# Miniprotein binders against q9h3h3, part 16

Target 1, 235 residues: q9h3h3
Amino acid sequence: EDGFTAEHLAAEAMAADMDPWLVFDARTTPATELDAWLAKYPPSQVTRYGDPGSPNSEPVGWIAVYGQGYSPNSGDVQGLQAAWEALQTSGRPITPGTLRQLAITHHVLSGKWLMHLAPGFKLDHAWAGIARAVVEGQLQVAKVSPRAKEGGRQVICVYTDDFTDRLGVLEADSAIRAAGIKCLLTYKPDVYTYLGIYRANRWHLCPTLYESRFQLGGSARGSRVLDRANNVELT

## First folded at step 17 (miniprotein)

Design xG4
Fold by ESMFold2, fold request of step 22:
Structure xG4 (fold): chain B 235 residues (1-235), chain A 85 residues (1-85)
Amino acid sequence: as target 1 above (235 residues)
Amino acid sequence: SPEEIREEIEELLEKAEEKLEEAEKKFKEGVDPRKARELLMEVFRLLWEALRLAEKLGNRELLDRAWELVFRAWMLLVRLRELLK
């Protein structure tokens, strides 16, 4: 990656929210249809803009699965933006605590565990495991990016409804691991996304609130979860 | 030379600001939100390059100007997403 590649990918991910999504909605679709849907739309084959030979002929921003308990609530994004603008002119310091308070005040509490995988069997297998966990009720909602024209890693996002509820965040980590996923996970609150906290940012804030590492060998096995804002291990 | 790099950064920032103002106008008028999104993606490409060059120079003033435009562009991108999502 040269220059501000990660920052531009973040902007492109936001833009993708505005294109059509391919959704399996467990609230209205029988669980027995999931396997056929997964076979029809593997994330390594669904293309961002409907490339020839892909299962989609039109642009797809995201592939998503909604669980039966999924209840969307984006909060007061307009008020959040106004408060953020006011803070820029106030001279007050911007810290992770600042972002947490803004999120609480404006009810923008959702966040997501992220994993990055190359296109292919590993990505499709990981996505299928996550999708099943959502439909079975262990997770609430997840999405995966389609294949980009130039290739490269794709991202699976597993949402939680309140990043300040550490127990709920840890329970989602456990459900992800139970689906057989052993790679590094990073957690980003939606407030960070809305306020532009990417790898390079003018406040020098870490763009990741939590990180989860799964130990594969040795005598101790399991997730080790770190709170990056406070430098505290949660597990 | 450093002066040639400075002039290039200023040209990038001017182009980015023009496109950003056009995107802001389209958003406020409620007209052609897909074009507003396209303009914003172009704005970000220009600004990332301006930031890369300004970091190379170590020029605080140009960095601050570039980051201010990134802030404006990102806020508009979020507003556009909220409208169209």
Scores: ipSAE 0.837, ipTM 0.929, lowest interface PAE 0.7, mean pLDDT 91
Fold by OpenDDE base, look of step 19:
Structure xG4 (fold): chain B 235 residues (1-235), chain A 85 residues (1-85)
Amino acid sequence: as target 1 above (235 residues)
Amino acid sequence: SPEEIREEIEELLEKAEEKLEEAEKKFKEGVDPRKARELLMEVFRLLWEALRLAEKLGNRELLDRAWELVFRAWMLLVRLRELLK
């Protein structure tokens, strides 16, 4: 990806949050309907703008599955933003520790494991595995981006409630691996997204806290998780 | 030439700032957040090109101005998103 493509894609992803979502909510819909819903809305065929012949006629921002224990809590995003603006104005140094403290203070603690896959069977299969894990209570919530006109990679996001809870982050990795996912995973806090901290940010902050690589015949988790901030393997 | 690149960057920044101000105005007036969003997406495209050229030129001042506009645009996008979330 050349130049600021990653940042633009991140802006597009955030902008897509404003369009309607296709949601399977396990709190209100029987689990027995999941297979039919997955068949109706395969991510590789759902289009971002509702192209002719797609399962959706209207624009779709995301396809999502909510688990039984899902409770939306975004924290104080407005307060976070105000504090961030004040910090920018002050000219004080910005560190990963600064961002962590801001997140804690304003209760903006959500984070996500990310996987990028090309449109097709592998993506739809991966999504089906994740969706089942959410409905079965192994994961709380996940979403996948619809197909773009350009045919680029789609992203699956698997959320955890608290990026500061290392054990919870690792448990989600294990559940993703148990669902049969073998690709590279990266973990990013939502606070980094909200504050515009991506790969080429002006503060030179790494937005990725953890990386998970699949491992054959290794630990019970089936993955190696690297703490990127400390450059230490956690598993 | 370096001077031509500088001029192009200045034009990009000016256009980006004008569109950003329009988006901010629409937001304050309670216009459909999606209209402001579309303007912001254009602002980002302009700013990425400005940043690319400023990096090529090695001009710190132009980089700082571009990043300031990125910050301002991003904060507005977050606010818009919260309205439709």
Scores: ipSAE 0.826, ipTM 0.938, lowest interface PAE 0.5, mean pLDDT 93
Fold by ESMFold2, look of step 19:
Structure xG4 (fold): chain B 235 residues (1-235), chain A 85 residues (1-85)
Amino acid sequence: as target 1 above (235 residues)
Amino acid sequence: SPEEIREEIEELLEKAEEKLEEAEKKFKEGVDPRKARELLMEVFRLLWEALRLAEKLGNRELLDRAWELVFRAWMLLVRLRELLK
């Protein structure tokens, strides 16, 4: 249908993890420097592979902001992969519950809210709002993709540390909305990413755990959040 | 023709597997991780096209073979990312 565009973008995103990142780290950098940094490196102008005319002369995989309390926690990814390989040969069915248990057992619990925006002022404005929320402590860590050569939409990822902690995931959604973000948000646990659960996947699993839609005149939270694994509305 | 499409899929899968084996070798040797990454991205491009064509034919055997290669390639990509992080 789309020629597996979403799947290839997922592979490119994983590959981008391995290139240098442009990072504002609130743990080592005064918050008063944030606005100047944002002005120097707008995501609509930072290029993926570097152009002498762009702010970066070298490849950039991601632009990121680390909050004061950010503590890296990728978990036991190697053990996760070994268990996943063993499960493939077992003949047991693969369900969202399978993925949840693997994530718990191997401590791969992080996940992220995703938003996709076209390059330009809207993207840069949204990123600036998210970055400020991270530095102010309402969010833990976020990243945004740089501009690709072919253009197209870019992604902002806002991380949470435990996708099984529904309150924490919903609080992050609320903080994103408070930063003025009104577009569709989708949530993907990192375990789904590591195990290759995209839109098209061999197990026919939904690649999105939660969806958040901005809602006026609804709940006091301003969002309608749907649990795609159980097909029930939260909020 | 369906036979022409089947042959194209098989050629894509053969090329993808060759490149995947080269990437696996480079990873195992711990040499040239950027080349291993480049090879993996080429593998994915070949496999997405093989999957698209195999879905068009409805050929289950070729679909299964393509997905097996995607699985191997993705697991290696994650291992490579974990090594270089």
Scores: ipSAE 0.830, ipTM 0.927, lowest interface PAE 0.7, mean pLDDT 90
Fold by OpenDDE base, fold request of step 22:
Structure xG4 (fold): chain B 235 residues (1-235), chain A 85 residues (1-85)
Amino acid sequence: as target 1 above (235 residues)
Amino acid sequence: SPEEIREEIEELLEKAEEKLEEAEKKFKEGVDPRKARELLMEVFRLLWEALRLAEKLGNRELLDRAWELVFRAWMLLVRLRELLK
């Protein structure tokens, strides 16, 4: 990506959280209605700002599906930020361990598997697979970005409750692969996002903890998961 | 010229800081967080260009100033998001 496009897209993604979401909530809506909802709001056609002819007339930040076991808990993001500012002023070394400890202390433990796909049928099909996995209870919550005017890649985010729970992270990878997703996946804790830790940050912290590559005929999980921090394959 | 690039970076940083201060003011005044968000998106665009030019110039001071503003803007964006989640 040229220049700081990735960082700008990250800012736009954060800003999009502030606009209305199109949500299918499996806790309140029968699973039998999912197919009709997916047909009504295919992510390749839902536009960020409600363009003429789109399924949405109003701005949409995200399209999301909530599973039966979904419980929103964002933790103490304000306390996290204050502690982060204090650490920066202290001159103490900042390590991945420091961020992990901050996340635990402030209960900001969510993380997400990320996949980037071009707008179109393949994206809509991938999203439908993920949405079904969420409604069926294999995943807890997922969201997909709406179509931008510029026609850039859309992102699907599949969340886990705790980025420190390696088993939970790996289970989510397995469920994504079982849904038929074969593209590259990267796992990023939300704490890294909330603290503005980008790829080229001054602390040289890697914001991606895990990378999953699809493998045909490999491990029982159908993927190879790399721990990026330790450069160790987990599967 | 390197001097022209430096001047352009300084102008970008000044504009970014002014808009950032306006966004911070709106936040403190309890204005609709979405208005402050729009200002921040403009701030980021200015800062990305400043960073690009500063990298081209190889000027560490200007890079550090630009990144400081990026982090300040980002922290505000996260705060704004928390109001509307």
Scores: ipSAE 0.826, ipTM 0.942, lowest interface PAE 0.5, mean pLDDT 93
Fold by ESMFold2, fold request of step 25:
Structure xG4 (fold): chain B 235 residues (1-235), chain A 85 residues (1-85)
Amino acid sequence: as target 1 above (235 residues)
Amino acid sequence: SPEEIREEIEELLEKAEEKLEEAEKKFKEGVDPRKARELLMEVFRLLWEALRLAEKLGNRELLDRAWELVFRAWMLLVRLRELLK
């Protein structure tokens, strides 16, 4: 996308974290209530700023589902920032290994599989499948962006708790595919997000760590997952 | 012309830095985080335009200046997010 659109959308996504969220929390809400909640708040109809005629009257930053095992832990983000600032003045090279080590040192290990979909039935269907997988325990936590006024693509984020745990990341990919999702998935560690590693960045780093492509005639798993940092296939 | 584009980039960077300094002050004082966030979003809009123009010129000095401001702005945005989450 031209004119740094992806980078500005990333900044807006971070800003959205700071507004209220619509949350279905399986830790405190019976699973039998999920379908009614999904019908009330489809992501193609929930508006970012509470537009007239939408199901929400107030701004919504994100729509989210928390699984039974969800345990929020963002890690030492302040220490991560300080270390990142110090590295900028040090002259040391910045590599994917640099980011991995910062994440480990500061316990900022979460990451997410991302999918981008236009508003409509496909988005709402994909979200419903992901939300059910979270409530059923196959996934831990997911969120989806609300509809923007301009009606651009929306994003579903499916979190994993440790991007260095490749088995856990692959298990999340499998659960996403089992929910019927066939589109391209890209994986971004939260450390990349906090440090501003998007399509355009001053270090020329690839903004995604893993990518997953669904294929019908492939392995028994149905996905082909690439490690973009090491240029190797994980599947 | 290239000179007109250079002048526009410099104006964008100066305006962005002024707004960023205001946002940094508001964050440090612990007041009005909504205004600080609003200022940062405008800072990013100015900087993306400055970067787009600087890339067209191929001007490394202006690109470096813009990216330094993006770095500062992004770090503050993350701090605001951590404060308000």
Scores: ipSAE 0.809, ipTM 0.917, lowest interface PAE 0.8, mean pLDDT 90

Design xG4
Fold by OpenDDE base, fold request of step 22:
Structure xG4 (fold): chain B 235 residues (1-235), chain A 85 residues (1-85)
Amino acid sequence: as target 1 above (235 residues)
Amino acid sequence: SPEEIREEIEELLEKAEEKLEEAEKKFKEGVDPRKARELLMEVFRLLWEALRLAEKLGNRELLDRAWELVFRAWMLLVRLRELLK
């Protein structure tokens, strides 16, 4: 991506959180209704601003599926932000360890696997696989961005409760691969998003903790996971 | 010229800061967070261009100023998001 396109897309994604979401909540809706909901709101056809002829007439920030075990807990984001501002003012060195400690202290521990796909059948099929895995309890929560006017790539986010739990992060990767997803995955903590840590950030921090690549004929996991911080393969 | 690029960056930063201050004012006044959001999206577009030009110029001071405004705008966006979550 040229220039600051990634940072702009991150800002757009954050701004989209403020618009209404199309949600399938497995805690309140029977699993048998999932197929009808997926057919009604295919991500490739749901438009960001409710364009004429789209399934949605109003703006949609995200399409999401909540699993039975999903509990919304964002932690103390306000306290995290204040501590981050104070840290910057102090002139103390900022490291990945610093961010990890801030996240733990303020209980902002969520993270997500990310995949980018072009609009169309492949995206809708991938989303349907992820949505089923969430409803079946293999994953806790996932969301997908609606179609933009420009027809750019859409993102699917699959969340885990704790980015410091390496086993939980790896289990989510396995579940995504079991759902038939073969594209590149990157894992990013939410704390990095909330604190404005982009790819080209002034602190030279890498916001991607893990990368997952599909592997043919490999282990039951079907992927190779790289720890980007240590440059070590975990699988 | 490098001087013309510098001037363009300074104009972008000034415009971005003015819009950011307006967004912050709206936030403090309890205006609908979505109105402040729209201003912030414009601020970010201005700042990305300022950063691109500052990188081209190799001017560390202008880079630091632009990143400071990005940080300030981002922190406000996070606050706005938390109000509607």
Scores: ipSAE 0.826, ipTM 0.942, lowest interface PAE 0.5, mean pLDDT 93
Fold by OpenDDE base, fold request of step 25:
Structure xG4 (fold): chain B 235 residues (1-235), chain A 85 residues (1-85)
Amino acid sequence: as target 1 above (235 residues)
Amino acid sequence: SPEEIREEIEELLEKAEEKLEEAEKKFKEGVDPRKARELLMEVFRLLWEALRLAEKLGNRELLDRAWELVFRAWMLLVRLRELLK
């Protein structure tokens, strides 16, 4: 992506969180209704602003599926931001360890596996696999971006409760792979998003903690996971 | 010319800051967060252009100012999001 397109898309994604979501909540809706819901709201056809002829007439920020064990906990995002501003003012060095400590202190521990897919059957199929995995309890929560006017790539986000729990992060990768997803995955903590840490940030912090590549005939997980911070393969 | 590019960047930064201040005011006044969001999206567009031009010019000061405004706008966007979540 040329220039600041990635940063702009990140801003748009954050702004989209403020619009209504299309949600399948497995806590209140029978799992038997999932297939009908997926057929009604395929991500490749749901439009960001409710374009004529789309399944949605109103703006949709995200399409999401909540698992039975899902409990929203955003932590103290306001306190996190205040501490981050104070840290910058102090002139103290900022490291990945600093961000980890801030996240722990303010209980902002969520993170997500990200995959980018072009609109179409492959996206809808991938989303259906993820949604089933969430409803079946293999994953806790996932969301997918609606189709943009420009027809750009859509993103699927699969969340974990704690980016510091390496085993939980790896288990989510395994579940995603078991759902039939073969594309590149990147794992990003939400704390990096909330603090505006992009790829080209002035602190040279990498917002991607893990990278997962699909592997044929490889480990039981069907992927190779790289710890980007330490440049170590975990699987 | 480099001078014209600098002037254009300064104009973009000024416009971005004005819109950002308006968004912050709306937030503080408890206005619909979506209105502030719309302003912020405009702020980001202005700042991306400012950054592009500042990179072209190689002006570190202007880059730093633009990034500061990006950060400020982003922090506000996150706060707005938390109100509606």
Scores: ipSAE 0.825, ipTM 0.941, lowest interface PAE 0.5, mean pLDDT 93
Fold by OpenDDE base, last read:
Structure xG4 (fold): chain B 235 residues (1-235), chain A 85 residues (1-85)
Amino acid sequence: as target 1 above (235 residues)
Amino acid sequence: SPEEIREEIEELLEKAEEKLEEAEKKFKEGVDPRKARELLMEVFRLLWEALRLAEKLGNRELLDRAWELVFRAWMLLVRLRELLK
């Protein structure tokens, strides 16, 4: 990606959070309706701005599935930002440990496994697998970006409640793999997103904590998970 | 010329800052967060171009100014998002 395309896409993704979502909520909707919902709103056909001929006539920020145990809690994002600004003003060194501590203090602990897929059958199939895993309680919540006008890859985000819970992060990876996903996965805490920490940051912080690669015939998890910060394989 | 590129960057930064201030004002006034969002998206576009040009020049000062505005805009975007959740 040339220039600041990644940062722009991140801004667009954040802005898309503010638009209406297409949601399947397993807390209120019977699981038996999932297949019909998936058929009605395949991610490859749902358009960001409700293009003519798309399943959606209005703008859609995200397509999401909420599991039965899903509880929306973003923590104290305002307090996090204030603390972050104060920290920058202090001139104290900023490390991954600093961000972890800020996240814990303000209860901004959510993180997500990310996969990028081209629009089409493979994306829709991957999403269907993830959505089923969420409804079945193997995952808590997931979302997928709608199709953009310019095309490009769509992103599926599978959330975990706590990026500091390594076991929970690994369990989510296993569930994603069990759903038939074989592509590269990267795990990113939301705190990095909320603080504007992307690839090009003055602190040289890596926003990706974990990388998962599919492995045939490997461990029971079907993947190798790398801790990117420490360059250590966890699995 | 390097001088022309510098001038272009400064114009981009000025325009970005003006739009950012407008977005911040709208936010403080309790205007629909989506309006402020649209302004911020324009701010980001301006700043990406400014950053691209500043990198081309190798001008650290202009890079730092552009990034400062990016972070300021980003923090506002996050705040706007929280209001609509």
Scores: ipSAE 0.824, ipTM 0.941, lowest interface PAE 0.5, mean pLDDT 93
Fold by ESMFold2, last read:
Structure xG4 (fold): chain B 235 residues (1-235), chain A 85 residues (1-85)
Amino acid sequence: as target 1 above (235 residues)
Amino acid sequence: SPEEIREEIEELLEKAEEKLEEAEKKFKEGVDPRKARELLMEVFRLLWEALRLAEKLGNRELLDRAWELVFRAWMLLVRLRELLK
């Protein structure tokens, strides 16, 4: 119960990237078809491996929506890996600045806001709101995990194209909140994912750059965003 | 019991390394990348258990060995993802 659950979930997420995805692509599909597609493939009912009685008969790694302006660019992942391997033997310190510089040098700049929800109405409703925000152009791309286990939590990932662009990351948080999302959000750069920097890691780094909490009241309405690396409030 | 736990960790690490070497070979030869992925998921399950037990013992040497295998396995997993993506 307190083992390496988060780390194994990260590995399973990487494995899921390699299976087929169910995609609504606003670049090629009219927005008027979105609601029918959402009703056909609710994330609480789409199964990871195509269980009997589910909407899908074959494995699904992710359910995704691509916005009109989505332009996929993974960057130089192979060069990133080579540089990371070299750093392991160099004796140089590994810090959050190290990861930031590697990401800039190799153009692996994407990152994602994450939210975790149990299967059911809340998950499907949250996903629908995010999917609409993507198709309407307020967000660029999002994905949600299918149901892997009965009662298990699922994840919605909302991508941004440059984790070093703090304003862009905060604007994505704002768009997520405008879609009616009130749960905890955490932000992880893809560079941390590619380099295997999870909660438990050899370098004692925090893979979560930002946390966003929705506030009903208090000093500022909306999101309260914390910079986890520096323990600094941004909002 | 501590000696039994240490032996269990050693078995887990040995099995994980064997499966990792097989996955690495399949990747290098360009043969059956889906099998390589399957092997890697088995490697991770073995290594998380080895790490859990090694932390329980406080055995630095075994922790270092497990983390080194995790590093190798993760780097290969990312390469597979980039290939099959």
Scores: ipSAE 0.827, ipTM 0.929, lowest interface PAE 0.7, mean pLDDT 90
Fold by OpenDDE base, fold request of step 25:
Structure xG4 (fold): chain B 235 residues (1-235), chain A 85 residues (1-85)
Amino acid sequence: as target 1 above (235 residues)
Amino acid sequence: SPEEIREEIEELLEKAEEKLEEAEKKFKEGVDPRKARELLMEVFRLLWEALRLAEKLGNRELLDRAWELVFRAWMLLVRLRELLK
């Protein structure tokens, strides 16, 4: 991506959180209705702004599936921001450990596995697999970006409750792989997003904590997971 | 010329800051967060161009000023998002 396209897409993604979502909530909707919902709202056809001929007439920020165990907990994002501003003013060194501690203190612990796919059958099929895994309780919550006017790749986000829980992060990777996903996965904490930690940040912080590569055979998890912060393979 | 590019960057930064201040004002006044969001999206577009040009010039001062505005705009965007949750 040339220039600041990644940062702009991040801003657009954050802004999209403010628009209405198309949600399948497994807590209130029977699992038997999932297939009909997926057929009605395939991510490759749902448009960001409700373009003519799309299944949505109004703007859609995200398409999401909530599992039975889903409990929204955003933590204290306002307190996190205030602490972040104070930290910057203090002149103290900012490290991944600092961000981890801020996240823990303010209970902003969510993170997500990310996959980027071109619009089309492969995206819709991947999303269907993820949505099924969420409804079946193997994953808690996932969302996918709608189709942009300019086209480009769409992103599927699969959330975990705690980016500091390595086992939980790895379990989610395993569930994604079990759903038939074979592409590259990257894991990013939400705290990095909320604090504006992009790839090109003045602190040289890597916003990606983990990378998962699909592996055929031998691995019980079907993937090789790299800890990017420590440059260590976890599986 | 480098001087013309510098002037263009300064104009972009000024315009971005003005729009950012307007967005902050709307936020403080309790205006629909979506209106402030739209202003912020314009701010980001201006700042990306400013950053691109500043990188081209290798001007660290202008880069730092642009990034400061990016962070300020981003913090506001996060706050706006929290209001609609």
Scores: ipSAE 0.826, ipTM 0.941, lowest interface PAE 0.5, mean pLDDT 93

